# VHH binders against PH domain leucine-rich repeat-containing protein phosphatase 2 (PHLPP2): the designs that were tried, part 5

Target 1, 249 residues: PH domain leucine-rich repeat-containing protein phosphatase 2 (PHLPP2), of Homo sapiens (Human) (q6zvd8r785to1033)
Amino acid sequence: SHGLAEMAGQRNKLCVSALAMDSFAEGVGAVYGMFDGDRNEELPRLLQCTMADVLLEEVQQSTNDTVFMANTFLVSHRKLGMAGQKLGSSALLCYIRPDTADPASSFSLTVANVGTCQAVLCRGGKPVPLSKVFSLEQDPEEAQRVKDQKAIITEDNKVNGVTCCTRMLGCTYLYPWILPKPHISSTPLTIQDELLILGNKALWEHLSYTEAVNAVRHVQDPLAAAKKLCTLAQSYGCQDNVGAMVVYL

## First folded at step 4 (VHH; framework vhh_gefurulimab)

Design s53 (from g11b with L102S T103L)
Fold by ESMFold2-Fast, scan of step 4:
Structure s53 (fold): chain B 249 residues (1-249), chain A 124 residues (1-124)
Amino acid sequence: as target 1 above (249 residues)
Amino acid sequence: EVQLVESGGGLVKPGGSLRLSCAASGFTFSSYDAAWFRQAPGKEREFVSAIRSGGSTTYADSVKGRFTISRDNAKNSLYLQMNSLRAEDTAVYYCAADEYRSLYGTFWESYDYWGQGTLVTVSS
C-alpha cells in the first residue's frame, strides 16, 4: 500500500509526477517512481506514462539488476524524442520483486535514479538512503568527471550556467556532461523494513532523512503520511514543487 | 584526472587503411567497457564498435568485416584498425569508456568518459 502527495507551492505549475503499481509484472512485483522536471511538466508526465512499460520489457531480457535498470533508463531517455533535446527530468524507480534465491519468503528492492529524487528506506526505525544525488555540490566524483570533460562550471555551481544536476533523462544538448546513466542499488528486504519514502529535491532540502522517517513511522494511513511530509516541508519554508510518496512494506 | 586521448586520424584515399589509438589515464581502464563512435558533418553520433573488459566485441553493420577493435589493458589503450575505407567513413572518431552498466553498449548516452575525437577524412 502506498500514499502520494504533491504540492505546487508558490509555483504556477506542478512539474513533479509519480507512478505507483502495487501489482506489476503479472502481479509478481511492485514498482514506484517519481519524476521532477524542475521548470517543465512535459517530461515528468511522459515518463510517468511510459517508464513502467519499459521496465516490464527490460526485466524479461535480463535478470541482472544493473543491466535491466540501466537499460530501462536509456530506453526511456530515447523515447523522450524531440522534447528531450533541451528539457530534462530527474527520474527515480523503485522495483520490488521476489528474491530469486528465496522467492517464496523474501523480496528484493532495486532503486535506480538520475537527478535529485531520492528513496529512503526505514529499517528498524533508522533511515537507509538508497539513492545518489547527482549534483556538482554534493558529488565530488561527478564534479571531477564533468571538469575532465571540459565543461565550464560557473560560480553558482552550474554546468555551462544551466544546471547543477549532472545526471538527467533528456538534456541531450548538454552531453557528455549530463548523462542518463542511473545510480543503481539493490537490497534484500528484511522483517525490519517498515516503509519506503520517495521524495523530490524540495522535500529532501527541507527535511533530514531522520526527520522524514520519524514524521511518518507511526502514521497509520500512507496518504496521511505523504501529506504530512509535504506540509512539514512547506512549514519549513518550501515554496517550490514538493512531492512525497510513502510505501508501507 | 580522467582522460581519453585519441590519435591516428588523418587523410586517406578510398580503399586505404588507418589505425586509431586511444590512451586512457586516471582510472582503471581494464575494468571498463570501451567503444568507438563517430560523427560525420551534419549527422548524429553513431556507434562503430565496442569491446567489453572480457574481450567480447560488437560491430555496427556498416563496418563489420572491415574494422577491428582491440584493447591492451597493460598499456591502458584501445585501438581501431580500419581497412577498406570508404568516403562515407569520413567523420570525427571518438573513444568512450563505460562502467559495465548497460547491455546496450551501442547507446552513446550510456558512456561515462569521452575523448576529444580524431578526424578521419577519406577522399580521392
Scores: ipSAE 0.014, ipTM 0.458, lowest interface PAE 8.1, mean pLDDT 85

Design s54 (from g11b with T103V S110A)
Fold by ESMFold2-Fast, scan of step 4:
Structure s54 (fold): chain B 249 residues (1-249), chain A 124 residues (1-124)
Amino acid sequence: as target 1 above (249 residues)
Amino acid sequence: EVQLVESGGGLVKPGGSLRLSCAASGFTFSSYDAAWFRQAPGKEREFVSAIRSGGSTTYADSVKGRFTISRDNAKNSLYLQMNSLRAEDTAVYYCAADEYRLVYGTFWEAYDYWGQGTLVTVSS
C-alpha cells in the first residue's frame, strides 16, 4: 500500500533513506519513515535499519503516543554513537496502529519528526500537514529557543555558521542548540483519509502541499505516485536529493 | 523569551553545604519536568537530579543521600540543596527543563531549555 521514489539529482551521493512496513510488530500496526542526512549517507542508512526496532521496544514500555515516540527518537539518537557526534540527520516516523478502543474498526496515526522531512495527510482531498519544519527561518519559537541558549546566529541564518536546522538526530557537537527531540502529532484516521505523503526538504521546497496532494490523489499505483512527485520536483529545478513516499490508507 | 537563570554557586570547603536556585521565566514552569546537570572541566555533562512536574524525584548514585532537589511552582523556581560536599562535586551546575514526561529523564538530550550554569568549587 505504499510506493517510494528517491533521486540523487546533481549530487554524487544519495543521502535520503526510507523505511516502510505495511505490517509492523506482527500486526500491531504499520510504520513508515524517511531520513535525510543532507551531505552524509551514513546516518540515514543506519536509522533506516534500526529505528523500527527501537519503536517496537518503546511501544512495549508505554501506551502513550507522545512518550513512546519521543523515547524512540532519543534512544535512536544515542545509538548513533561516534558517528552522531559530527554528523546529523533529519528523521520522520509515521506509526499507524489500531485504536485501542476499537482495534478492528479504527486506526490512529502518530507522526514524529526532527529536521525538515514532513508528512502530509490527504483528508477529503485537502492537505493536512502533520510535521513541523525545524529551521531558523520558518520557526520563530525555535529561533528564539536557540537565541535564548546563546548560540551565534550568522548573517546567513545558521547556528554557529553550520546549519539552519534546529533539530536533528546526531549533530551532538552543536548541543544544546540542535536537539534530537521530535515534534509529535496524533490524529484518528477517518474514512476521508485517502493517503499520506512523506517527503524530504527538497520535495517540499519545490511542491506546495496542495500541489503534491493533487498530483497523486487519483494515481492508482503508489510507486507511480511517488515517482511522479520526484519527477515534478526535478522539473521545477530541484538539483538535490529528493525523496517521496506515498501511502494509500 | 524563555530563560533559566542559576544562582547560589561559589567556593565552599569540603564537608560544607550550598543551595543552588534556578529561576524560570517565559513559560509555564509548573507543566515542565526539571533537572540539574553538572560538568567538570574536560568531562561531559552528567546527570545530578530530576524532579517531575508531579513532584517525584530521581538522583544520581554519586549524590544520593547528600543532595535534595525541590521546586516552587508559585515562584517558578527549582532548587538543589547540596550537603557534605566533596572535591569531586566541583563543576558548573546547569538547570534544565523539559515539557514531555519522558522515561529517559537522565538523558541530557531530553531537555529543551538550559541555563548558562553556576560554578561550584569545593576546595580548602
Scores: ipSAE 0.143, ipTM 0.572, lowest interface PAE 4.9, mean pLDDT 85

Design s55 (from g11b with F27R)
Fold by ESMFold2-Fast, scan of step 4:
Structure s55 (fold): chain B 249 residues (1-249), chain A 124 residues (1-124)
Amino acid sequence: as target 1 above (249 residues)
Amino acid sequence: EVQLVESGGGLVKPGGSLRLSCAASGRTFSSYDAAWFRQAPGKEREFVSAIRSGGSTTYADSVKGRFTISRDNAKNSLYLQMNSLRAEDTAVYYCAADEYRLTYGTFWESYDYWGQGTLVTVSS
């Protein structure tokens, strides 16, 4: 089961969207996602409505998690069309399916992201981050890639003054500096895996991974858990769009 | 970690031939899918040709029968032999590579590794 909370903070718009399907791919899998457009709501909403369908098509073309997930992001990116030319969005997908090594008794989790939304797994009470944060400040390798391709990094750590994010869906006018290629990680799920937290940039700027896990680990209601994360972020000074999803495993 | 460097661009007359090279350094090239893309003045970047690690090739309709993509894994190199060149082939040509076993090898966005480009001008 899952719970989702979204808060606009002091912004005029909510530019965070999420998807959650506890039953996916003929009922044997589940998919969860979060999208953050920063200052646009259009791309997160488009991705919320389309990305699960793209994933469903791609898992029928390949059993390789790296291949079908990368393709899901690439096809979703192209499907944005004209809207994706100047607007961009962080995108995070978490896909749970029967483990190919033992489909009768175990599941695997594949997490893919571009941008700054992150999934964190609670394994035996400890946080296991499964996403990569694609920002100039947190990723020296991406910062160097962007510089080597002759982008101007401004004093506020933005690519050509536009965004600190080095990978997004959309934002086509900033190619080849901004790429839609996701980071992908897979892990078999164990009995020690209690829950999964999806959060946007604002959540993870205000809560440590350990604080987030501890805040929700023993909350019985997934919606209450998600709301608790958002209100904690706000209590620590967050005035921005914040989104949190808690999935009990 | 892999870096790509193109060479071989230049000025050629219509009907002429030119061979582009792309040298890969850093990682082992033999496991990569690789491609050539081009961007003509005032146009979007477009697919030209791709070659899989297994050797299978794909060509854009506009270049099929005129261009040949090939690779030399021992030299970590990718090539594009361009024959029967036309004025419409004038573009900056880019080498691209990725290790993902690409389903969408004709999509620009499928490739993580890119060269800086080499200019090909077809003019009389």
Scores: ipSAE 0.165, ipTM 0.577, lowest interface PAE 4.7, mean pLDDT 86

Design s56 (from g11b with Y100W R101T)
Fold by ESMFold2-Fast, scan of step 4:
Structure s56 (fold): chain B 249 residues (1-249), chain A 124 residues (1-124)
Amino acid sequence: as target 1 above (249 residues)
Amino acid sequence: EVQLVESGGGLVKPGGSLRLSCAASGFTFSSYDAAWFRQAPGKEREFVSAIRSGGSTTYADSVKGRFTISRDNAKNSLYLQMNSLRAEDTAVYYCAADEWTLTYGTFWESYDYWGQGTLVTVSS
């Protein structure tokens, strides 16, 4: 089960969208996602409506986690069409399915993201981050890739003065500096895996991974847990869109 | 430090031949899939040809039988032999490389690393 909470903050416009399907791929799996357009609501809404269908098609073409997730992001990026030329969005997908090595008794989790939305797993009470933050400040390898491609990095640490994110869906006019290709990680799920937290940039700017896990670990209702995370972010001064989803495993 | 550098572009007459080279540095080229794309003014990047790390090749219909892609992993190089060139082959040709074995290797969005391009002009 899952719970989702979203708050618009001072902008009075919600540019975060989420996806949650506790039953997916003929009831065999589950998929959860979060999308953050920063200053646009158009792309997050499009991705919310399209990405699960793309994933469903791609998992039928390949059993390789890297292949079907990367293809899901590439096809979804292309499906944005003209809207994707100038607008961009962070995108995070978490896919839970029976483990192919032991489908009768275990599940696996695959997490894929572009941008700044992150998934954090609570394993034995400890946070296990499963996403990569694609920003010039936090990723030296991405910063070097962008520089190698001759981008102008402005003094506020943005690619051509537009964004600090080095990967996102859309933003095609900034190709090849901004890429739609995700970071992908997979892990078998164990009895120690209690919950999964999905959050956008605003959530993770205000709460450490440990604080987020501790805040929700003993909250029995996933919706109450998600709301608690958003309220904590706001209590720490968050004025931007904040989104949090808690999935009990 | 990751770098792809194209060379070999120039002006050729219709029916002529040209060989493009792409020199890779700063990464383990032999483990990467590689491709050639081209872009004419006012158009998006068009797939030309790809070669996987394992050596299998794919060609766009417009160049099948005329172009040959090849690689030399010992020299960290990718090549495109272009024969029977036509006016519509006029474009900036780009070398691209990607670590993942993707189904959509013909999508330019699939590739993480790109060269700066080399201009090929086919004109009398």
Scores: ipSAE 0.228, ipTM 0.644, lowest interface PAE 4.8, mean pLDDT 86

Design s57 (from g11b with R101E Y104W)
Fold by ESMFold2-Fast, scan of step 4:
Structure s57 (fold): chain B 249 residues (1-249), chain A 124 residues (1-124)
Amino acid sequence: as target 1 above (249 residues)
Amino acid sequence: EVQLVESGGGLVKPGGSLRLSCAASGFTFSSYDAAWFRQAPGKEREFVSAIRSGGSTTYADSVKGRFTISRDNAKNSLYLQMNSLRAEDTAVYYCAADEYELTWGTFWESYDYWGQGTLVTVSS
């Protein structure tokens, strides 16, 4: 089960979209996602409507988590067409399925992202971050890659004055500085895995992983848990779009 | 600073041969997958050939049997031997490197580093 909360804050647009399918691939798996366009609502909405269908096609072609997830991101990127030329979006996808090594009694979680949306797993009350934050400020390796490709980094830490994100779906006019290549991680799920939190940049700027886990760990209603995270971020001064999803395992 | 520098491009007649070289510096080349891509005027960038860090190779159908990719990790260099060249091989050829990523080897969007390109013109 899951709960989702989204708040526009002081912005007049909500540029965060999410997807949640507790039954996926003929009921065998589950998929959850979050998309953040920062200042555009077009790409998050498009990805919300298309990425699960792309994933469904790719899991039919390969059983390898890295292969089908990477292809899901690449195909989704290409399907943006003209809209993807100047607009970009963070994208996060979480896929839960029976473990290939022990499908009768265990499950695996695969998490893939570009941009700044992150998934955090609660394992025995402790946060396990499963995403990579692709920004100039938080990723020295990405900052160096962008500099090596001779990008202009402005005083506000943006690539060519446009974005601090170094990987996104879309934004093709800024290739090769901004890539659609996701970070992918997989972990077998254990009895100690209690919940999964998906959040956008604004959520994770205002809440530590430990604060987020502690805030929701003992909340029984997933929707109430997600709303609590957004409200807590706003109480700490968040004025941007904030999105949170809580999935109980 | 990471650099990939191509050389060996030029004008060649149909049926001729050229060898392209790519010199890598500023990173541990031996741990990276490497590839050649090309772009003809008015066309999108297309995959030519890739070589994994472990030495296995992949070729586009259009060049298979005519082109050979190789690497020399001691010299931090990547090569493309092009034989039986055709007019449709005319393009700017780019060297690219990708930190080991098996899934995306043939997709240009996955590559972390690129050279500036070297022009190959096949004309009579």
Scores: ipSAE 0.022, ipTM 0.494, lowest interface PAE 5.6, mean pLDDT 85

Design s58 (from g11b with L102P)
Fold by ESMFold2-Fast, scan of step 4:
Structure s58 (fold): chain B 249 residues (1-249), chain A 124 residues (1-124)
Amino acid sequence: as target 1 above (249 residues)
Amino acid sequence: EVQLVESGGGLVKPGGSLRLSCAASGFTFSSYDAAWFRQAPGKEREFVSAIRSGGSTTYADSVKGRFTISRDNAKNSLYLQMNSLRAEDTAVYYCAADEYRPTYGTFWESYDYWGQGTLVTVSS
C-alpha cells in the first residue's frame, strides 16, 4: 500500500506530480514515481501520464533492469517532443517485480532517477538511499563534466542560470550539459525491508534520511505518514513545493 | 589503439540473409556493451540492436524477429544475423561499443567507440 502528500508551500503552482500503481504489468509488479518540474507543471503532468506505459512496453522487450529502465527514461525524454526543448523535469521511478534470479527472494526493486527526486528504502530500521542527486553542489563528478564542456556556471551554481540539476528529462536546449541519462540501482527485497519513501528536492533538503525513516516507521496509515513528512519539512522552513510518498512493503 | 572493424556487408536479394561481424581490439570487449546502428541514404542514424556485457539483448521494432545480435567475448567479436532482408534494410551498418554504466542501448550519442561501417544493399 502507499500514501502520497503534496503541498504547494508559498507557490501558486504545484509542480510536483506522482504516479502509484500497486498492481502493474497484469498484476505481476508495482510501480511508483515522482516528478518535479521546479517552475513548470507541464512536464511532471506529462510524465505522470506516460512513463508507466513506456515502462510496460520496455519490460516486455528486455528482462535486464539497466536496459529497460534506461530505455524507459530515454523514450520518455524523446516523447516530450517540443515541450521538452525549453522545459525540464526531475523523474524518479521505482519498479517492484518478482525476482527471477532468486526464488527465496520473492521480489526485487529497481530504482532509476534523473534530477533531484530520491527514493530511500527502510531496511531493518536503517535508511538505504537508492538514488543519486545530480547537482553541481552534491556531485563533484557531474560538476567537472559540466565544467569540462564549458557551460556557464552562475554564482548560485546553476547551468546558464537556469537549473542546478545536471540530469533531467527534457531541457534539450541545454544539451550536452544536462543529460536524460538516469542512475539505476537494483536490490532484492527481503523481510527486513519495511517501507520505501519517495521525495522531491524540497523534502530531502529539510529532512535527513534517518529523520524521514524514523518519522514514518511506526505510522500505520501510509497517507498519514506521507502528510507527516510534508508537514515536518514545512515546520523546518520549507517554502517550496514538497512531495512525499510512502510505500509499505 | 581502440578499433571496431565491421565486415560481411554486400549485395543481397530481398528475402535473403547476411551475417555482419565486428572485430574489437585495443580494449576489454567483454566489459563493454555493444550495438548495431544503421544509416540509410538521406536518413538519420538509427538503432538496430544492442547486447549488454551481461548478454541481454534489445531490438528495434522494425528488425525484431528477423535479426539476431550475438557476441563472442573470447574472440572479441560482435555479430548481426540478418534474415528476411527487405529493401528498407539497405544502409551502412555500424557497430558501436560503450562502457556498461553510460549505455542506454538505443541512444547512439552515448556510445564511445564506433566502426567505419559496412554497406548492406538489398536489391534485385
Scores: ipSAE 0.000, ipTM 0.117, lowest interface PAE 18.5, mean pLDDT 81

Design s59 (from g11b with R101P T103V)
Fold by ESMFold2-Fast, scan of step 4:
Structure s59 (fold): chain B 249 residues (1-249), chain A 124 residues (1-124)
Amino acid sequence: as target 1 above (249 residues)
Amino acid sequence: EVQLVESGGGLVKPGGSLRLSCAASGFTFSSYDAAWFRQAPGKEREFVSAIRSGGSTTYADSVKGRFTISRDNAKNSLYLQMNSLRAEDTAVYYCAADEYPLVYGTFWESYDYWGQGTLVTVSS
């Protein structure tokens, strides 16, 4: 029920990784994720291989979506070890599970992210963004937090000249300016929920939410849908790594 | 501008007492959860105690019964009363604040705002 496309563009490396498990948490849920290391492929690939296992452990410890998602991100951050000292990665997880109030007929979606990957839900043909973009340019609260902690913000709008992203997994040497604390949102899924789009920074810099939804809403093949999004981004001039995943609900 | 400033650190003998203070400015302190963490040389930052905006408290096992955390929202201040001090309590003590519920409360990486720290040395 999902399709994934990844393109390197003009970059030397593909620093975007994704995970997709249509059956997860003892076969009663699904998990989808996207990771973007910007300049490194090491952390996205490590997170791709580890975060689903961390989530599975945390959902067994708590039924509270804020608790198990926050713990998933913090434990994953710690598991990066030495690699996480200087390298960082955006991380996005989408977890679909039966709703505890009505598991026979309803599901809920929990979305958690650090960095600039975003999930957008198509509800009745309209985009519903579910992620927060943690960048100096787009988040005035985060920009103020970083300034209050006395970071040097360079002329190109980066923390100590390194990154415009204010929350990531890893990047421990830039703590407390860059935090691994995720934004978490949950929504019950309705019959009007058609699909979910996961995309990295490059995708969302080139496509509006409405353009992305309209481009894929009537495409029957999820892989063709994901490829269409990447191709549209490239047609608009994208030369960076671009990743898109489309999940039919 | 958000700021947390610790004070009250110093040299004390084993068995002694010390009171740390943290002055908060630039935000609505009464709405935030607050905590004390400490870091000894060569060790990672460890949780000491936390107090929710609603007043409920949590303590690390190593300090439970000896330390008391409190807050004064009218003065935008956080306190740590330390009794029966031990050599192992020697560390730089940090004040921290978090706007979210204390869901992440013992993980130092989850706190949004930090003070510069105040040194506590317990030595004969």
Scores: ipSAE 0.208, ipTM 0.607, lowest interface PAE 4.3, mean pLDDT 86

Design s60 (from g11b with W108Y S110L)
Fold by ESMFold2-Fast, scan of step 4:
Structure s60 (fold): chain B 249 residues (1-249), chain A 124 residues (1-124)
Amino acid sequence: as target 1 above (249 residues)
Amino acid sequence: EVQLVESGGGLVKPGGSLRLSCAASGFTFSSYDAAWFRQAPGKEREFVSAIRSGGSTTYADSVKGRFTISRDNAKNSLYLQMNSLRAEDTAVYYCAADEYRLTYGTFYELYDYWGQGTLVTVSS
């Protein structure tokens, strides 16, 4: 089960969208996602409506998690068409399916992201971050890659003065500096795994991983848990769009 | 500093041959998949050929049987042997490298590193 909460803050538009399917691929798996367009609602909504269908097609073509997830992001990127030329979006997908090594008894979680949305797993009360934040400030390796491709990094730490985010779906006019290639991680799920939190940049700027896990671990209702995270971010001064999803495992 | 540097472009007559080279530096080339793409004036960048780190190759239908891709990991180099060249092969040819073993290696957006390109003109 899952709960989702989204708040616009002081912005006029809500540029965060989410995807949740507790039953996916003929009931064999589950998929959850979060998309953040920062200043546009167009791409997050489009990805919300299309990305699960792309994933369903790609898992039928390959059993390798790196292959099907990367192809899901790249096909989704291309499907944005002209809208993807100047607009961009963070994208996060979490896919739960039977473990190939022991499909009757265990499940595996694959998490893939571009941009600044992150998934954090609660394992025995401890946060296990499963995403990579693709920004010039938080990723020295990405900053070096962008510099090696001869981008201008402005004084406010943005690629060509436009964005601090180094990976997004869309934003093709800034290729090859901004790429649609996701970070992908997989982990077998255990009985110690209690819940999964998906959040956008605004959530994780205001809450530490430990604080987020502690805030929701003893909340039985996933929707109440998600709302609690958004309310905490606002109480700490968040004025941007904030999105949180809590999935009980 | 990561670099891919193409060479070998030039002017050839239809039916002629040309070999392109790409020299890689600043990363472990042997661990990467590599590819050639081309872009004709006023057109988008299109896939030509790819070679995986393990040596398996793929070709675009338009060049299959005429072009051969190869690599020399000891020299950090990628090659494209072009035979039976046609006017429609006229383009800037780009070398690209990627760490992923992706099914859609024809998508140029996958590639981490790119060269600056070398011009191939096929004209009488």
Scores: ipSAE 0.038, ipTM 0.522, lowest interface PAE 6.3, mean pLDDT 85

Design s61 (from g11 with Y111F)
Fold by ESMFold2-Fast, scan of step 4:
Structure s61 (fold): chain B 249 residues (1-249), chain A 124 residues (1-124)
Amino acid sequence: as target 1 above (249 residues)
Amino acid sequence: EVQLVESGGGLVKPGGSLRLSCAASGFTFSSYDAAWFRQAPGKEREFVSAIRSGGSTTYADSVKGRFTISRDNAKNSLYLQMNSLRAEDTAVYYCAADEYRLSYGTFAESFDYWGQGTLVTVSS
């Protein structure tokens, strides 16, 4: 089961959208996602409505987690069409499926992201981050890639003065500096895996991974857990859109 | 520092030939798929040809039989031999390298690294 909370803060728009399907692919798996458009609500909502269908098609074509996740992001990026020319969005997908080696009793989690939304697994009470933050300040390798491609990096550390985020779905006018290629990680799920937290940039800027896990670990209601995370971020001074999802495993 | 540097562009008459080169540095070129794309003024970048790390090649229908892609891993170089050039081949030609071997190799947005481009003009 899952819980989702979203708060606009001081913004006049909520540019965070989420997807949650506890039963996916005809009841075989589960999919969870979070999308953050920063200043636009259009792309997050479009991705919320389309990306699970793309994933369903891609898992029919391949059992390889790198292949089906990379293709899910690339196809979703292409399907944005004109909307993706100037607008961009962070995208995070978490897919839980039966393990191919032991489908009756074992599950695997595959996490893929572009942008700044992150998934954190609670394993035996400890946070296990499963996402990569694609920003000029937090990823020296991405900063070097962008510089090697001769981008103009402004004084406020943004690509062409537009964004500090180096990977997004959409934003094709800033190609080849901003790419739709996701970071992908997979892990078998164990009895020690208690919950999964999905959060946007604003959540993770205000809460450490340990603090987020500790805040929700003993909250039985997933919705109450998600609301608690957003409220904590706001109590620490967050003025931006905040999104949090808690999935109990 | 990762770099791809194209060379060999220029002005050529219809029916002529050119050989483009791309020098790769700062990464293990032999482990990457590589491709040539081109962009005419006012148009999006279009796929021309790709060569996998394993040596298999793919060509756009518009250039099949006229262009040949090749690589020299010892020299960290990618080449495009262009024969029977036509006015519609006029474009800036870009080389690109991609680490994701199993993605659709003709999608420009899947490529990690790009060169600055070299201009090819086919005119009488």
Scores: ipSAE 0.000, ipTM 0.356, lowest interface PAE 10.9, mean pLDDT 84

Design s62 (from g11 with G105D)
Fold by ESMFold2-Fast, scan of step 4:
Structure s62 (fold): chain B 249 residues (1-249), chain A 124 residues (1-124)
Amino acid sequence: as target 1 above (249 residues)
Amino acid sequence: EVQLVESGGGLVKPGGSLRLSCAASGFTFSSYDAAWFRQAPGKEREFVSAIRSGGSTTYADSVKGRFTISRDNAKNSLYLQMNSLRAEDTAVYYCAADEYRLSYDTFAESYDYWGQGTLVTVSS
């Protein structure tokens, strides 16, 4: 089961959206996602409504986790159409499915993201981060890629003064500096895997992975766990949109 | 760091030929899919041709039969042989590379790495 909490903070609109389907792909899998538009609510809401359907189609076309997940992001990016030309969104998808390739494991988790939303797995009480943060400040490899493509990086660490994110869905006018291709990570799930936390940039700026895991590990209700994470972020001074989802495995 | 550098562009008359080269550095080129795209002024980047790490090729209908894409993994290089050039082939030609081997090799956004481009002008 899962719990989701979203708070606008002191901003006048909520630019974070999420999806959760405990039963997906004809009941054999589950999908969870989080989207953060920073200053726009349009793209997160579009992605919330469309991305699971795109994943369902791509899973039917390929059994390779890297291929179907990357294709899901590329097709979703294209489906944004005109709205994606000037607006962008972070996107995170977590897909759980039966793992027939590893008889020691009954399920596999595949995590894919662009932007700054992250998924963290609790394995034996310890955080296992499964996402990559695509920001100029935190990703020297992406910063170098952008510089090699002759983008102007301003003093506030933004690509052409617009965004600190080096990968997003949408933001087509900043191509090829901002790319829609995700980081993809897969892991077989074990009996040591207790829960999965999805959070946006604001959550992870205020809580360490260990703090987040410890805060929710003994909470019985997934919704109460998600609310606790958002409240902790606010107690540490967060004034932006914050989103957290906790999935019990 | 991944770098792609195009060369071989220039002015050519209609019916002429040019060979473009793309030099790859900073990665194991042999494991990457690669492609050529082009962009005329005021237009979006258009797919020209792609070559998988395994050697299979894809061509846009507008260039099929006239252009040939090839790679030399020992030299970390990608090539585009352009024959029977037409005025509408005038564009900046870009080299692109990708590790994921995606189904959508004609999508520009499938490619993470891009060169700076080389100008091809077909004019009398």
Scores: ipSAE 0.260, ipTM 0.643, lowest interface PAE 4.1, mean pLDDT 86

